# Ledger of designs, part 3: VH-VL binders against q3z8e7

Target 1, 156 residues: q3z8e7
Amino acid sequence: MVEKIPMTASGYKKLEDELSTLKVKRIDVIEEMRLAAMDKDMRENAPYHAAKEQRGQIEGRIKEIEHELKYADVSEYTDTNTSKVNMGSTVKLRDPKNGECCTYTLVSPKEIEPLKGKISASSPIGKAVFNRNKGEQIEIEVPSGTLQYIIEDISF

## First folded at step 1 (VH-VL)

Design m07 (framework fv_mogamulizumab)
Fold by ESMFold2-Fast, scan of step 1:
Structure m07 (fold): chain C 156 residues (1-156), chain A 121 residues (1-121), chain B 112 residues (1-112)
Amino acid sequence: as target 1 above (156 residues)
Amino acid sequence: EVQLVESGGDLVQPGRSLRLSCAASGFTFSNYGMSWVRQAPGKGLEWVATISSGGSYTYYPDSVKGRFTISRDNAKNSLYLQMNSLRVEDTALYYCARGLTYPFSDAFDIWGQGTLVTVSS
Amino acid sequence: DVLMTQSPLSLPVTPGEPASISCRSSQSLLHSNGYNYLEWYLQKPGQSPQLLIYKVSNRFSGVPDRFSGSGSGTDFTLKISRVEAEDVGVYYCMQGTHWPYTFGQGTKVEIK
């Protein structure tokens, strides 16, 4: 029952690219620390402390990406079953009470842009629609109560 | 010296299988994503497959998805392409390329000499 | 798939003269991270392709400064300020922003 991180193949690849870039930056920062540490007064060594801080940030991001890649649940960009909502799917939701509609695309964490309708599968809306079929009625729990929508259309 | 050397290309009948190999040297193979790119005689370049540095994730265009399998053996510094259900239109020179490398994400910075696959009756 | 269209397909050039190759994509190549993942490759006669330019305008190691790339979104250009004999071959643009990766059809540069 380990929580998986849904993402597209494209999203996974972009994380691999970022990881590769960070690993080369890590080599450079480690060398900067080594050179700075040769100074006798480490207490007042601003270059050393700056490089140490940069290394901490790089290591933290590498750890985060490695975790995301390790627990990634990658779906192929091309979906042969268009009847179900998956990563990369664009979903049109309609409120049956007032006829309001809204469109969302399920994207990897790195691609999230809520104002453009690009949301995480782990968001309240994402969780409610993931793996559901066109025509299904879903319930979304929000602070103001429970909202009901119908999945009107699914595209990839 | 960074080198990629392909082998395994042959003349094969439609519907048969063929396995291509690529031997890498001069760099830490396990740190790089790898790709196969093909070129039909007298035609342009077409991306065939990419594999992540650790081998866990593979990517294909629809034209070969389900028929071709890219794999790697990091202990042997080798890349492979298993080609099943071969079609006449798979006839091409197949290049091994080093892709997804830093700082050039998605760039194929080193290419092998290619190995020719001919699918004909 | 993103269609990559190159123009011209054949480019005869007099040695020492400038050359320009256009590459157009059917969709914007601008990634949300601010980069256009557009590469240029050169395939010299009888040789494997080689990387010239990545991310639109960055020359790969060892590539002469007479090569330059420019553009954004859907319209990209490769320029050679002074064509040398060793520059003959087929030039390909390639996009890495969208899946699947796609190449242009190629531009053959020849000496007149």
Scores: ipSAE 0.000, ipTM 0.461, lowest interface PAE 15.9, mean pLDDT 81

Design m08 (framework fv_mogamulizumab)
Fold by ESMFold2-Fast, scan of step 1:
Structure m08 (fold): chain C 156 residues (1-156), chain A 122 residues (1-122), chain B 112 residues (1-112)
Amino acid sequence: as target 1 above (156 residues)
Amino acid sequence: EVQLVESGGDLVQPGRSLRLSCAASGFTFSNYGMSWVRQAPGKGLEWVATISSGGSYTYYPDSVKGRFTISRDNAKNSLYLQMNSLRVEDTALYYCARDYGSLLYTGSFDYWGQGTLVTVSS
Amino acid sequence: DVLMTQSPLSLPVTPGEPASISCRSSQSLLHSNGYNYLEWYLQKPGQSPQLLIYKVSNRFSGVPDRFSGSGSGTDFTLKISRVEAEDVGVYYCMQGTHWPYTFGQGTKVEIK
């Protein structure tokens, strides 16, 4: 049999919503192409070529979503990312002593931005939270000592 | 202009492996799904593999499932087909094709390369 | 797999005459979204296939209006109102409603 694409009901809805939005945007871009074509020679018409490129992007994404929806298997799947910390997870940590919270997202090396909370799995915080469950108390070793936090929430 | 250039076709013995490549230019490669379609000498067209624009989903017919692997490198504008455990019936011209379709616009395969010939024989 | 059957398989025509090619599917191509994903491709001698028609009746960019497609469900037709020399080649129907994608056997259009 053909392999279906497993997804949650919310995942399916998000794809339907995105498809709807892209179809509306497509109408706008086609109109932009039409208007741009009226203003200049097509060969040197930068606005026309920009709109044509944007239309290509929209059509590609529409094609991908239609394919995913066509072969979707909307069964009772639990989002694996909600069970434990993984790459791409966003983790909310709370200090149990003073109640302060901080949020971090585990990203690949090329996407690291510590000031925006994007950290690697190899960082001290990343190592401490990786593969941990919501509600667990973790210890983070830093040069000044050991910090303790509770994993308050995990999202993707 | 949109161009797709296949390479890697060769004469190989049954049971061996071969990797085909397709170099894309003239469009934003990462926006389009891609497919491989083959044609045995003097015969009709047969779909072989499809990969989504981001590479997250791949599809195959039963005739090649488990033996062939489609992949892509969007940074290099390149599509690949890894063919393992080749059989004499895999002999064909292999086309790289852009899978660009929409409910309102185009069909599944709007641009095709010129093909690369794979011959599986002793 | 959905079997796509074309007829005739060979179609000799005189330039200026109309031509008609039939394509039948073993299963309905009507998707739940209301569309029949039926496409027509032309492969000219020594060339790669090219898209002519998508979703039964829509002409691809640059395709002359002498080409038209019609049909629904399991029975589809491609018509050429006046065949020209450059229309020679093998015509294939293809269905995209069901996995795997399947093509018809091809219809060879040639000049008498």
Scores: ipSAE 0.000, ipTM 0.480, lowest interface PAE 13.6, mean pLDDT 81

Design m09 (framework fv_mogamulizumab)
Fold by ESMFold2-Fast, scan of step 1:
Structure m09 (fold): chain C 156 residues (1-156), chain A 119 residues (1-119), chain B 112 residues (1-112)
Amino acid sequence: as target 1 above (156 residues)
Amino acid sequence: EVQLVESGGDLVQPGRSLRLSCAASGFTFSNYGMSWVRQAPGKGLEWVATISSGGSYTYYPDSVKGRFTISRDNAKNSLYLQMNSLRVEDTALYYCARVEDYSWGFDYWGQGTLVTVSS
Amino acid sequence: DVLMTQSPLSLPVTPGEPASISCRSSQSLLHSNGYNYLEWYLQKPGQSPQLLIYKVSNRFSGVPDRFSGSGSGTDFTLKISRVEAEDVGVYYCMQGTHWPYTFGQGTKVEIK
């Protein structure tokens, strides 16, 4: 069982664009390796090894992006769908016990900023609110137990 | 796994032309230099040509320089050898071989394609 | 061109005995960076050549440790500590220091 990686359509597009850019840069770096070796053996050439290290970094990032794209679970992001919590939604939660409220936005992995309320759909809060309707009571499982909240509002 | 499959070998008359192909799979073709190495029947190995990963630089021994042209199509994962003005002494099994950054010589070889130049 | 000379050209061996092949170059293979670019290849009967050793003494992936290479400059040696039936074939040295790349004439190893 492979678990999907939730992301917005825009997040998926950004990864595709980054992948395309890196593939072009990879070709350039490989040519830099070749040019560095023209007057010397590439095996021990310092400029060649510097370019080879850069190639390694590019290859690592390409594999990371290819993994994310392969296992992506893309949610349609539209301003007309506010009935249920989806990727890109901003959700206002209220604790029924003390009346305190919290606001969170579900974003793609590259856009996560917990301190600004931008969280992944795979986080404990994200999992609990995903595909839920306004007014529903949800349970969030955390290491210390189970928390309960009401979905007070859903917006984009 | 790394695979290289040559094709195009044939019986041809002296002075004619022939084009050899090599289909590569199991690795990122555009990241490696490629070479052709030949072996005359019952004889040893002789290097024929090398091409850089991007195709911009080619290298030949004097024995084939001006007659043979190595080229590649990275979109098709294919290597080629255009052989012009063929001579009887070009008769050999032609191997496609991968060159890792020119460092190890030839780390993987195909099975070869036989070229016979005879009247 | 750099001439590569192997000896012996024919080497009949009894299984389990050691074998040694010499390779000599007409010019030094020592590059200005301090390395000798000498490789050893094995061509088994009816098969394509395969890389055994690169840069004098480094075993290629999957090559058994009974194979070892040594040497520098113009004099190089490939040793097989105990020859097995699967080791029969023609062994070639090759130099990659100078263009054009050149091979030795080959050493045929056979079980007697």
Scores: ipSAE 0.000, ipTM 0.469, lowest interface PAE 15.0, mean pLDDT 82

Design m10 (framework fv_mogamulizumab)
Fold by ESMFold2-Fast, scan of step 1:
Structure m10 (fold): chain C 156 residues (1-156), chain A 119 residues (1-119), chain B 112 residues (1-112)
Amino acid sequence: as target 1 above (156 residues)
Amino acid sequence: EVQLVESGGDLVQPGRSLRLSCAASGFTFSNYGMSWVRQAPGKGLEWVATISSGGSYTYYPDSVKGRFTISRDNAKNSLYLQMNSLRVEDTALYYCARSYRGLDYFDYWGQGTLVTVSS
Amino acid sequence: DVLMTQSPLSLPVTPGEPASISCRSSQSLLHSNGYNYLEWYLQKPGQSPQLLIYKVSNRFSGVPDRFSGSGSGTDFTLKISRVEAEDVGVYYCMQGTHWPYTFGQGTKVEIK
């Protein structure tokens, strides 16, 4: 089963720009590997090994970005109504057992900052609230069990 | 058509600095490594500097290392050679050349720009 | 540094006759990837150098069939099957296997 990856138009553009930059860097690193191998019959060819390591990191990141772009579901939250949780929404959750409230903002993968309440739609909380209405009760599976929250407010 | 046009060559005194430029057109500049190759009057070819396609890696022979700096601006399709502490022996026609796949053979060359270092 | 030695340094030829230029390297040019990075360049009078042959035997785009390259390791040859007037100039071999890149001294091909 393929899962779509929600993201903003700006998030998508940032991934395209990063991919373009990495493809240029990849050419540089491949060239550096060949040149570092020239007339350097040293067992500890540090430039070559550094370039090889960087090549691996670049290829891995390119694969990640290409996957994210391929399965992207671009949502333009500036043109959406506020009745449902969407990309860019700030959601206020209330625990019905103790009345405590927490707020989270759904952002593109590139913009995730958990300590600031910015989470992805693919996180446990993000999945549970995405496309839900104000007043709905949601359940979130975590290692300690199942948490229950009520969507108290949806803002932008 | 691939074109490389050098500029900046001049008559300068020993110990001075000079900056050469190369304007590239007719190809995707950021996909190719670039080099400077010089030729003293009546003499053969001598490689001076190479820069990778993205500009992250630069290479020099010992004769110019520490004195010359190769750089590029991919947004402007331009290549540069900053030459410091010039010596009489640096007198030459300086060619801008494109490196196939960044660091291989020199497939296209500019017309050259003359640098004369003399008192 | 790898020394590139060309022979002869001067080669007078009659149009229509064959010509052969030798290039010898002080170290093997065989890279670990299996290629010999040896190129041949021609500089016609008053003009910039132009690529003729790369990786020993591959003709660059637009280079006539009369030019051919051969060799491996330390010994390389450029052959012109029938020299034409427009082939006059200085021929240089270059190695790209070892750092730094080095050129031969050049071979001047002239009409007799």
Scores: ipSAE 0.000, ipTM 0.511, lowest interface PAE 11.8, mean pLDDT 84

Design m11 (framework fv_mogamulizumab)
Fold by ESMFold2-Fast, scan of step 1:
Structure m11 (fold): chain C 156 residues (1-156), chain A 124 residues (1-124), chain B 112 residues (1-112)
Amino acid sequence: as target 1 above (156 residues)
Amino acid sequence: EVQLVESGGDLVQPGRSLRLSCAASGFTFSNYGMSWVRQAPGKGLEWVATISSGGSYTYYPDSVKGRFTISRDNAKNSLYLQMNSLRVEDTALYYCARDQSYTWIPGTNYFDYWGQGTLVTVSS
Amino acid sequence: DVLMTQSPLSLPVTPGEPASISCRSSQSLLHSNGYNYLEWYLQKPGQSPQLLIYKVSNRFSGVPDRFSGSGSGTDFTLKISRVEAEDVGVYYCMQGTHWPYTFGQGTKVEIK
């Protein structure tokens, strides 16, 4: 067994396209840093520091995408197992601490709309619920820590 | 200069827990994935856990899955390994290693820098 | 899991002579993006591992040009053109194409 990152073919292509765009932006930002450095004291140089920060963000995102592409499990999901979370599934999660529910639908990257509960299978929530059964307890890593939920319902 | 300093290794009884830490300095920590690799006394290298640069993705081999949790705090330039339900076979020197993918600098590397390791001994 | 097999396991070398270490994988390491994710590490006695070669043939910064890597798919080689005393240690190959990451069992290079 391998620990792959599930995604659709369109999701994979979107990541490749984003990677290509970021590589072009990287070249531009490096040039901006070079030009800014020529005319100002580096410590006090606001344009240089802004470009340096943007470079850091670009580099971090490139590494995330390359990791995702390297370990991608690209498939065309067939909805033959209705008892497990799959692409197109709508999952209702319950917080055992306060009893509150959240509903999410696993969609392809092109269809992601977080405010409408449409998320990627490769997102933290998507990965935690994918191929899981109703009644299982899951843990989701978020910036504020780790959240615990129970899969209350799965629908298609 | 890139530096990785592990801490937290100790002698513990089977079934107990330990938390390892790795303090990183000399680079932008949030730009790199990080890993833990262990080496049992007199044995070879075994990968234990990997975490992505932003912390969104974590990976484990079956030998530690469900027992070990890798995490990071980018604001503190720190990497952690929470080890629960420790077994005698978890006895090893645990290394923190930087996982650098390619593209930002052509010819970048994986596990390009390693810490000195912290020893975990699990025995009754 | 992908099994990584190194040979020989022990390699005594006369200083100044060449050395060659083989690494074979149970599955192809060629990723769909065109790269073979194979690295070589050296662990000197009492020290942490250090990176020598990444993506089959790329030498890490500061690594002498007497070290070279080659291969593709399932068969990889690390060559040292002229072994020096500081090259003593255990050499490991590692694959990163498939999860979980797996290491070879190691090859101990020592001066005879």
Scores: ipSAE 0.006, ipTM 0.485, lowest interface PAE 11.7, mean pLDDT 81

Design n01 (framework fv_nepuvibart)
Fold by ESMFold2-Fast, scan of step 1:
Structure n01 (fold): chain C 156 residues (1-156), chain A 120 residues (1-120), chain B 107 residues (1-107)
Amino acid sequence: as target 1 above (156 residues)
Amino acid sequence: QVQLVESGGGLVKPGGSLRLSCAASGFTFSDYYMSWIRQAPGKGLEWVSYISSSGSTIYYADSVKGRFTISRDNAKSSLYLQMNSLRAEDTAVYYCARGGLWFGELFDYWGQGTLVTVSS
Amino acid sequence: DIQMTQSPSSLSASVGDRVTITCQASQDISNYLNWYQQKPGKAPKLLIYDASNLETGVPSRFSGSGSGTDFTFTISGLQPEDIATYYCQQYDNLPLTFGGGTKVEIK
């Protein structure tokens, strides 16, 4: 039977974006192969063989993605558990003991504004949340001791 | 839709010459590598030569190198094979085949073939 | 040159049988191998490219597998119209080379 492949709307878009990127790379590789193939002795042509291998990898991946997109069963409710804190992310932290909350946005060093919640990835809070997932409990080391928070929400 | 039509085959004596033609239609000829592939009566397939989309890259099987010349005319959507110093061993059906966009990697369309017979 | 050895040179099977043809390269060619079908008096037709990819319009009973030096072509449920000679072809290196062919006949 034909089996549908369950995936989130975000997952579907990621595959579409990857497919677009691969199609652009394919154009470049075709040109590399064309130029390399002008050499008289292809048996000893390292650039030709390298481009040929890359072409095979690109075509194989394109086929895989096209198959996955064709048989995709897309959910309207995206699972955000795989969304990670990155530069530009806004993170809502909740203290599980007292219910206190605070919101921070990770920004580049020149954009830091602590009073507006804009902090660097190298700050104690930034280090603790970077690459973490929603729902994860984190521990932040500060001069007064250790603070514990749950990542309640991540937005971009 | 894609069509390849060979012509120019016939009977020649050893040492003679023939020019084969292949007329292409139904696709953008200038985008594709093109090949000549032959088959001796009752035998298997033997790749003879290919030419890149622009005509800048050409390769020949050792058995025909120095005697055969492949060429193309993209404005006329035509492929050619000039065969000189023909030998009895060159007797075969010669096929024109489309070689793909990359580097002649597959032959997805073939002509009907044209018979070349080299005998006294 | 890369030599392509096909086995068997011929086979006879019944309608509905699963038939397999093998192709062996004299050196590693990764997955750079195609399979062709040639019916009597006709030009060859591409069936499988890059070892395992089915060409558009080719029935799903045809399949290919393998990598490196050993490759297999399979017809799962032989039909009368499948009577033909089948060829493998490598494109890893020049010159391009074909296997010797396998003639498939119905008992």
Scores: ipSAE 0.006, ipTM 0.486, lowest interface PAE 10.7, mean pLDDT 82

Design n02 (framework fv_nepuvibart)
Fold by ESMFold2-Fast, scan of step 1:
Structure n02 (fold): chain C 156 residues (1-156), chain A 120 residues (1-120), chain B 107 residues (1-107)
Amino acid sequence: as target 1 above (156 residues)
Amino acid sequence: QVQLVESGGGLVKPGGSLRLSCAASGFTFSDYYMSWIRQAPGKGLEWVSYISSSGSTIYYADSVKGRFTISRDNAKSSLYLQMNSLRAEDTAVYYCARSTYDILTGFDYWGQGTLVTVSS
Amino acid sequence: DIQMTQSPSSLSASVGDRVTITCQASQDISNYLNWYQQKPGKAPKLLIYDASNLETGVPSRFSGSGSGTDFTFTISGLQPEDIATYYCQQYDNLPLTFGGGTKVEIK
């Protein structure tokens, strides 16, 4: 039940670099746990608990990154004039029936802020607008039905 | 002669509350992490909560978070579990268990358990 | 949460048999695994800690091995008093989680 995860080449490389750093930290933390476990005064063993908690955080992040890298859909966002919607684009949508408009920016998962219009490329709106041109009419599938919009503007 | 004696279990209706107690004797209670572990009738073991020897570190399983509160009184050598908003799925034998110097060493002494039944 | 899967769920064996129970973790837990024995109507008893260390007072016929995700618990010469349900438990990460248990009965 895994879908492809869109990302830039630079985003992919940042995840690879983070993974490498975390694997080094994991080695250090495991050593800290081993040394703390050898301590003769075991009362609460605060250093061991601290190292154990840190190991848990590192292992969790490693699994998350490995999952993202395995299912990554790496796109070269190398369009020189940014005429199509891509990661980092701000898109203005207009409903042709009632003239209502809304603005969204496509961001990486860690930068999502729905209240500020920053959404994922994997969201219903993100999927519908990604790689589309200004002036195209799009349909957005949501649980309540299908919504229609026109891409009025693309910026940044 | 290490002993853990639980009390406070009983029959309660959904939405009700119970307070479990565990009286410790035969060791320096203030030196040990303590946990509550439960077992539904005919089912396996489920860890519920732990509290550090000083009481400064506490953790809850997601199934009870916000409804149960673990506490201890080192002067009285007693461990407590306040259970609120009880549900049918909370029906279980609740064990008080000692973790030696920390959570790593497992649970070397357990009480005999106290039965909590949540039904209408 | 780390899932602990025990196999088999139950077994029947004869006195003197070698009994093997396995426990699999959904992720690497190093050697942070304990084994418990629970006799009918009683509280669990710690038998093995850190995957392979025998708790004080526990008979030498009980042993444990493994690391990472695959663990084994063995009773080398089954005795009548060994009729019980056996549980593995990880303490690599919170929440602490137990295996589903293996019920050991005598034929």
Scores: ipSAE 0.005, ipTM 0.466, lowest interface PAE 12.1, mean pLDDT 82

